# Ledger of designs, part 1: VHH binders against Twinfilin (twfA)

Every score and structure here is a prediction.

Target 1, 335 residues: Twinfilin (twfA), of Dictyostelium discoideum (Social amoeba) (q869t1)
Amino acid sequence: MSHSSGIPASQELISAFGSANTGDVRLIKVVIKNDELVVDQKLNVQSDFETDLELAHSVLQKDSPCYILYKKDDKSIELTGYNWIFMFFVPDNAKVREKMTYAATRGNLKRELGASHFVDEIYSSNMNDFSKKGYQQHKLHQESEAPLTMEEQQRNDEKEQGLFVGGGGSGMHVHGISFPVDSDASTAVSNFINKKFNYIELSVNVDDEKIIFSSSSNIDIEAISSKISSTEPSFHFFRYSHQHEGENLDSIIYIYSCPDGSNGTKSAPVRKRMLFSSSKANVEQLVTSHNVKIDLKLEINSPSEISEESIINELHPPKVEEKKAFSKPSRPGRK
Below, numbering starts at 1 at the first letter of every chain, in headers, positions and changes, except where a header shows other numbers; antibody chains aren't numbered by Kabat.
F, E and O stand for the ipSAE by ESMFold2-Fast, ESMFold2 and OpenDDE, each averaged over both directions (binder to target, target to binder). V2 = 0.75 x the mean of E and O + 0.25 x the DockQ between their complexes.
[cut] stands for letters that were removed.
The coordinates of atoms that the task and the answers printed are left out; those that the model quotes come from them. Centres of patches stay.

## First folded at step 1 (VHH)

Design k6
Fold by OpenDDE, look of step 5:
Structure k6 (fold): chain B 335 residues (1-335), chain A 123 residues (1-123)
Amino acid sequence: as target 1 above (335 residues)
Amino acid sequence: QVQLVESGGALVQPGGSLRLSCAASGFTFSSYSMRWYRQAPGKEREWVAGISSSGGYTSYEDSVKGRFTISRDDARNTVYLQMNSLKPEDTAVYYCARTYYVSTYGSRYFDYWGQGTQVTVSS
């Protein structure tokens, strides 16, 4: 069950989008209200799609994130209706919590409306990017006269894999969203990297909008399950020192746990789950920024989902012995 | 590595015909929709035609509708643009493009472009 960590679309929004594919609507501004994605504003076609981009700019608010569903002039070749641009505006001065909620909901909105309708996406904190000029610049950047270099391809692949190599600055930015790290959490990560502890637990303080320290210890692999809460989401890093095929290995395991009400757990509030989910990449970067490779990433809902056996199987999957088809012995030729 | 190589561009007289080809490599061609774009001097690149992965759907810019035909040959990993009744305003560099999916946190669709082929319509 794909744990939709995002805010759901209202039926009104879904209907509005459907109708817009056959009507005169140029854009739909979408906001989050009362834990639903709702229509905030609709504007009709006034001119060509490029000229009307100024309408997108006009509906933005300086201090509030929003989505804009923007209809192009060309029709889809695969679906009924028009091609659309997905616009995501996140101003810098918005609250971190709000930024994270919108970021976490973006994928869900696309999915619920039909991802194939959206042929392009503009993500920015700058209002000027949501204009004719902004769009032209966006397209210019997309236009490469030459095939993507290997580096460009790698970058695209990394983007696709969600590996945001944030530039060298101390701020963990996931898609322009900065989430501060508490000093104790940073210290804990340092202690983990320096092998003072082989286990650390981190969390998110929802009120302070910070990554915080929960606990650190030296434990065995058998104790991992007992460290995972059945009621609260959390992040875990574990260094698993073990032998495999005669070699001593130190494997780094990253676990995101989020109870969902299954298997005897208590589900965390939706907002909390969204914040934690949005922080996964930032938390991971705390360790990987020290040039440490994570060997295994796990997302679990219950302590019961993790065991020594399960971890070992993931780290060292059993070699499917290709059953060598026993070649039937060639029947001795009838001399 | 994804590669798109356009060919077939030439100088033709008004009313003439031309067939462009785009050879694709480095990906499963049959799984992707393909598009043609053009860019005239001093103008922005504009969409001309598109064809779905199955070939069942085609779409055209209004200015080329009825004159241009997009088609594909999956066995040859090639998309074509048949251009009939060419006009001087059709003069441009024509580009072949593939749309691919990017991360959920970025642009969902991105086009790979070829180097383009020059089409000139002049008397």
Scores: ipSAE 0.000, ipTM 0.229, lowest interface PAE 13.4, mean pLDDT 83
Fold by ESMFold2, look of step 2:
Structure k6 (fold): chain B 335 residues (1-335), chain A 123 residues (1-123)
Amino acid sequence: as target 1 above (335 residues)
Amino acid sequence: QVQLVESGGALVQPGGSLRLSCAASGFTFSSYSMRWYRQAPGKEREWVAGISSSGGYTSYEDSVKGRFTISRDDARNTVYLQMNSLKPEDTAVYYCARTYYVSTYGSRYFDYWGQGTQVTVSS
């Protein structure tokens, strides 16, 4: 009870947001009613995005918290539809229980609608912050602040999402968001586990926020580099059959690739990289949950980081203090 | 220029109390949420408490709930941290920060930090 709200989004709200993302709706006011997130009001586009900010002000009630899903005029670079601002109004004189309930529900609302739609957030008790002038002040603060690094942003997002994900027993640590797994991806994992294929590639559908299947095949280790995109983040499992010191081994290799613009790669959008990075543990668990041990985990920025030599060196690092054993002495003068 | 100045840190006995203050200048104080963070020797800074711009919403890290109270006085541009029932584990440099929440894939925030004030809890 103290860790997260269990308040779900209504089907009406989910449908209204989906329709509004490609339609003429400017904003959706959302409230909690009967332990459910519901649509309270919708207003249509009247003018440009900044001028219409006065519509957001117009739907506020001075004594009652609410959320406003506010559509910008620019289209998403990662998703179908437009970019949105998530607005969270918590007035000074609202009831304490109500304020706490809305604060605890904020993350779940964004998650159920698809957090990737929201490119900005305004969180305030002051009605005037939800106006054109208030927005301009908000942007001035953002422009004057030092940006977070990608790792810092990922860490902050995982910390905040951990309050609403799992909700299980003490000591559980969630490193990322647990997206649903598409049936084709589950089938591909099973085929990898059952050794039908020695290689599978998985991806994330950013629109649906699902783990999806990309490809599967039987390949040699030399082909792995060519299977890895230089432009899109991706997950790979490979079973490397080889011999080391007289033993036949089937080593399971898990590769997360995240192109960053190095070595001729193109950096993927920040939001896409964060979605994939947040899914690393969930994707790994698809295989490890079948009692399969991952022998090598790699995080790379370019396909060029993968070769037979690089994999062997990671699986079997040279031992500085160890000498090769001999079974027979060699003759002098012949090598 | 944004400036935050913490004060009130001291040496106290376990079970004792302290009140920390953070004086703010260079921005419209009443428009911002404020937070307290702390940093023990050899550790990263960690969040302790937060208060909304209105003062109507407060939040606390689990280990300090019921012992610490955050408050603000907008007329003096000052945020406070009342610390009761202090424990040796509360020993740290305490920082106040100006923050707000921004979302791109969840929540993002930015902090401006003060110089900090030392709190030491020992017998």
Scores: ipSAE 0.000, ipTM 0.114, lowest interface PAE 15.0, mean pLDDT 75

Design u11
Fold by ESMFold2, look of step 5:
Structure u11 (fold): chain B 335 residues (1-335), chain A 123 residues (1-123)
Amino acid sequence: as target 1 above (335 residues)
Amino acid sequence: QLQLVETGGGLVKPGGSLRLSCVVSGFTFSRYAMAWVRQAPGKELEWVSSISSSGGYTYYEDSVKGRFTISTDNAKNTLYLQMSSLKPEDTAVYYCARHKYYSSGWYTPFDYWGQGTQVTVSS
């Protein structure tokens, strides 16, 4: 289990959670000390569950990650006791090793306390997200997301098995970001649609949270790999003019590249990778909104994954011979 | 062309009621959370209420809670704000706005706004 740290919950923590589950405790702040998950602070119920969310904010330290086990006011249908929210605060300026340790330990903490107790999870690098207003925005965001198919959700969850995670983490990959689009990017899309160029590159300005233009040109398919950065995430549209089975075709190819440190690439900071990943659908819609069909969508981690051969095989898979598609069962013990 | 158009504002006496409407076009209404935001004369913008894309979750600023009700009609692509027990301090231009789905640090800015409709509550 690559995200398991082997850091156990202390007996003090297990006992405190068990008592709090049926008692008057509102929250338990949990930290890692001496390779063990320990209780750092407990605060009692003072008001209703939403009003008391300000207590969660009050126990945060701006430079230090922590977990908060936060009790709701409603009782569990399946378990004795109350429903809980699992809160994971991971400030951006915490040490990388510390962030990795807390991220790797999150799953074990939930399992040792009983994952079924936790009906919701809040993960953020921003202290203000652990407040009444922050919770309201969290619920609004959860309900507003377009549903992923079960297969898409499972695939996204499997991709998020990395060692390190920042703000906007694994549990919130269910829909894309709708960033504003810079005028140069809109112009580049129009030029691609109008066939002035057969290639464009788009990016995201992390500071302004805006889709921006990177480059446009007329290239052949062999040049695509050289256009893709080995250090920066990027989006690419390419119109591939080719012949297949005697017909001339113009295939529209959408490539999202996110270097991850494999195959000689350099991984970008986690926040940057998350912003680009969450923008994939919005960037695609810039083209598809003009009634342009995307014939092939690729997600890659390295420029080396793109070649004319790989693109042709994806656009035009080899035909399956009738004998191979339906063959007699192998006969045991003969021939 | 993306459009947000508010109607239903007007002059009303204290204690009265108004219903604001915001008709939207140019995007899939049912996929976005929506909000009402107001600006009183000489004041900054103030968030009033938000509703999830499905209508299942509603949120209110404390000063309007219990008096205002936000709702949607997805078939008509329309956002509503039912205002009751109006007070002079509710006098403002009311805007409908669209939430972004996601932001770093759980921030939910508004990316599109209507032109606004004037609500005036006076004795």
Scores: ipSAE 0.000, ipTM 0.254, lowest interface PAE 15.1, mean pLDDT 75
Fold by OpenDDE, look of step 2:
Structure u11 (fold): chain B 335 residues (1-335), chain A 123 residues (1-123)
Amino acid sequence: as target 1 above (335 residues)
Amino acid sequence: QLQLVETGGGLVKPGGSLRLSCVVSGFTFSRYAMAWVRQAPGKELEWVSSISSSGGYTYYEDSVKGRFTISTDNAKNTLYLQMSSLKPEDTAVYYCARHKYYSSGWYTPFDYWGQGTQVTVSS
């Protein structure tokens, strides 16, 4: 049973989208109600494609996420109908739960309606991005070859790596979700930074939507696997003091663990997995904000994926001795 | 160090023309969208024009459409603004700005600015 990780589209929505491809509809605002994707509003074409983007702006609610299916003026070459822009609005003030639900459902919505209809996508927390000016800026940026910021890279990686929270769907990473940090968690991080402990475990209280403290201790690298739960997601920071090639090193290792049912683990609920996944960057920042470099980041689904050997290999990859191709001895010149 | 240096400003009569230049250093010019922004005395910053990294897209404020032309010379790492049919209301400090890259949107459109060049249109 392919656990469709997203909210399904209503028949009304599917029908509306189909009809819109041949009608005068410019945009369809889509929202989640009663665990279904439904049509909230439809607006007709009033002007050209770019001018009508103001209509998209007008249907947004400052505190509520939504999707907007926006019809372009050009027709698809490959498909019957018009080209569409997929707009995803997630305001910062929206409830975290809503943000997560919408994020998780985004891929499903596209799939159900036909992903190929959408030739562009706008994702933003700013209402102004859903305007003529916003779209123009979007296009300007799309042509940019600028390197992605670390955050953007992470976002893309998260998108690509499809951190499948549950069956086959695009990783439910809600951008911009910053959970407050509990005082105990902050203290734990401080203790870690100050080398009071070489290991800390943090978690997320799902109900309170807070980063919380789980445990701290001084452990050896061999004990790390035993500290990772097979049933609950968690964050781990470990300072690995070791000698490598005659030098004493303190390597900081950041581990995100999320059981998914593989290798004898029990999968956590989808919501929980999403919350944890979304918190990875924030949790990392707790340590890096103290000007501490993380030397190794690991994401695992099972404690069995971590060993002393695996960590060492990642920290210090064996130098592939370029087997110098034995220069074939030059055939002794015929004298 | 990243630098944006505007030149070409000056005093012109109404109906006149000016060409502004912005020479950039410290980054790969051809990889970024660029913009001109202006600020008149006592007024807020106003976006004037933008150009994509490839030059494939150009955008203008309505008030300058048909009069201003934005262009780039990647070989010279230079952004240009050709201004024609200048009006007194075009009087402002003109800034060259680099567009911030966003993969899926824009929150802050610009990340770096020049020092600006004064354009005065007066009879």
Scores: ipSAE 0.031, ipTM 0.440, lowest interface PAE 4.8, mean pLDDT 84

## First folded at step 4 (VHH; from s1 with S54K)

Design s35
Fold by OpenDDE, look of step 6:
Structure s35 (fold): chain B 335 residues (1-335), chain A 123 residues (1-123)
Amino acid sequence: as target 1 above (335 residues)
Amino acid sequence: QLQLVETGGGLVKPGGSLRLSCVVSGFTFSRYAMAWVRQAPGKELEWVSSISSKGGYTYYEDSVKGRFTISTDNAKNTLYLQMSSLKPEDTAVYYCARHKYSSSGWYTPFDYWGQGTQVTVSS
């Protein structure tokens, strides 16, 4: 059960959304308050769905992220009610913490309300994108093949190569939000890259919103499990020097660990989990920016989920002997 | 080299029809939204119509709605603008333009333009 690390929707929000499918509500502005997704504002239908997009624009605040659930005029074929547009506004001037929280919660909100209700999604930092003209431009570009950003390409490549073994959490990396890196953390990364240490642990100072150094050492693969906390989330880089099929390999392993209460762990606070999750990509970049390839990415919740065997199996999956499909003997030709 | 070449402009009487063509080269036509824009003498550039890369979405300026039709032939790498019920106010240089790809829709500029074709509606 992929523990939804997102902020939960209030009952009021859920109820409001349900009611909106049969009522005159055009849009629901949703915000995060007191660690809940709540209704901030509701507006009724005034005109056609395109014209009313100006209402979406009108409810935005320049410095505050929000979600807008926007009802279309067409009814859903699959579900009871109308089709909806999911709008996610993240202004550039918003606090980093807020940006991250909203980004991490986006998937949860859709899931809780029913993802299938949303037939379209608009994500932008520009208020003008939440207008009639903005929507039209969005539609025009929707069919366009976006050049895959290097990051997207890399992600796709990683997916194709099976190098990422992590729970499908759509880590919507809010593009451009990175925590500053503490000097000690930077030094640790450098030491890792320069092979002074084959293991480093990094963390996030939640209060200061910084990537910080936790520890560095030279360890064997067997010791990795012991380095993983059962109570605190953390990031781990490990250089695994080993021999495989007669070749000496240095494999770089990136581990994100986040206790969730399973397997004897203590769950970290939701907010903390969200911050760490959102920082995964940024932390990864600390190493990859040095032209170091990560060979394996792991996301775990408990120290028990990682072992030498598990790592080796992921790095070097056993060659599934292509069971030679026994060519079914050609049925003797009916002469 | 990326090129957009407009043709089909000319002199037409009010109420007449004209079909503009824009032949595209140097890029994959089917991957980009395309537009027609026009500029009348002494006036600012005015957006006329846009079409998505697959033709699923078409949009028009209010002043040309019902009179103009934008379309594409991907096999020919050609953008079209069928103009009917032309008015003197439609007199302008018409440009074929490529929509710049952007994650942000509202301020998406055009990144490439043709040389333009003159349309004159005069009695």
Scores: ipSAE 0.471, ipTM 0.829, lowest interface PAE 0.9, mean pLDDT 87
Fold by ESMFold2, look of step 6:
Structure s35 (fold): chain B 335 residues (1-335), chain A 123 residues (1-123)
Amino acid sequence: as target 1 above (335 residues)
Amino acid sequence: QLQLVETGGGLVKPGGSLRLSCVVSGFTFSRYAMAWVRQAPGKELEWVSSISSKGGYTYYEDSVKGRFTISTDNAKNTLYLQMSSLKPEDTAVYYCARHKYSSSGWYTPFDYWGQGTQVTVSS
C-alpha cells in the first residue's frame, strides 16, 4: 500500500520483543530514531495487565508520538507466548511530519514483529486513553458502531430546536468520567498558576462539551464585577493580593456565575445552564490539580452580587466576641 | 424521537434489593454502550456502571462491585441494574445514560439521559 514508510525495525527491537514474549516484560516503548524503529524503554510486570496499564501512561511524553507494545496476561492459542496490545500515541501538537512518519510506519512495525501477536490496538492523541480507565472506555466502545447519519442528524436537529426527554441532558459532568479541556484553557490555567495573570475566565463550548478559554488579564478587585457577563454563564479565577492584620496574602477566589434573569440579567438556555453547572467541579480541579488551594468559592446569578466588601467578609469573617451584659459604649468622635 | 425512561426505584431497607430498568426508543439500542449514573442529594453525579453495546464488557465503580449487576435485553431495548446488599449511601436518583460515540476512550461523555428514578435506602 502507498502508506508504507520503509522504516525498518532494529535488530534490538526484534530481539527485545521475542524475549519479552516469554519473559517478565510488561511493555516496550518504541520510537523512530535515525530512520529506524528502536526500543526507547522497557518496563517489567508489576501487577495484573489492567493495573499495569498505568505504566503505559507513565512512559508517554506529552508532545512526542510513540508506539507501545503491551503484553497481556493470557497466552496465544496459535503462537508460543502471550497476546499483545498494540498502542499508538500521536499527540495533536506533534509536528506534522512526525505524525505522518509514525502513521506510515505503523503497519510495517506490526508486520515485522508478527501481526498475529496483536489481538487488540489502541490509537489515540490523548495520553489518558493509555490507562486502566482509558482501556475500559476502549472496550466499551469497541462493539459500538458509528451513528446512523440520517436518523442521528434528524435527532440532533430536534434536540437543537426543542427539549428532549431527560433530567440530566448532554454534557453533564459525571465523577469518574473524563471531561475534555481545550489546550488554550489548560495553558491559561498554567499562566494563572505561574502568576503571569491574576485573573482568568473559562467557559464551556456547548457543541463540543469542552472547557474553553475566554480571557485573561491583570485586574484590581474592583474590576471583577465588570468582567462577569449578565447573559452568559462563566467561570472565573482571581488572585486577590491584599493585607489582613498586617500579613500579605494572596487569596485564590473561584467564581461561578450563572445568570438566571434576576437583577437585570438574562437567563441562558436550560441546556447551557445545566452544562455549566455540571462542569463546576471539573473547572475547579484544573487549578487544584496544581496543588493550589482555593480560598473562596462563590456561586452568583448576577455581577451585582460581587464586590470587594463581599469578598473580604467571606475571606475574613468578623471575629466572634464574648457578649457582655450591657451595651457597648460608642467610640468618641465616631460619626 | 429519542427517549430513555427509568423505572424500578423505591424505598428499601438496608441489605435489600432492587432492579432498575431503562426502556429506550428512538435509536438503535444495540449500537451504543450504556451506563447507570447516580446523584445523591447535594452531591455531583457519580458514574455507577457501564456495559458495551453487545454486553461483552461490564465495568463498575469500586463501591458497587459485587453488589450491582448491569445487563441488557436487546430484544426489549432495555438496560437493567440489579442492585443487592443496598446501603444508605446508595440513596440517590439513578439515571440511565447513553455513552456518546467515540472511536477512542476520550470524548465519551454521555449524550442522552433519562429523567431518573429515586432509590432510597433507609431503616
Scores: ipSAE 0.012, ipTM 0.567, lowest interface PAE 8.1, mean pLDDT 78

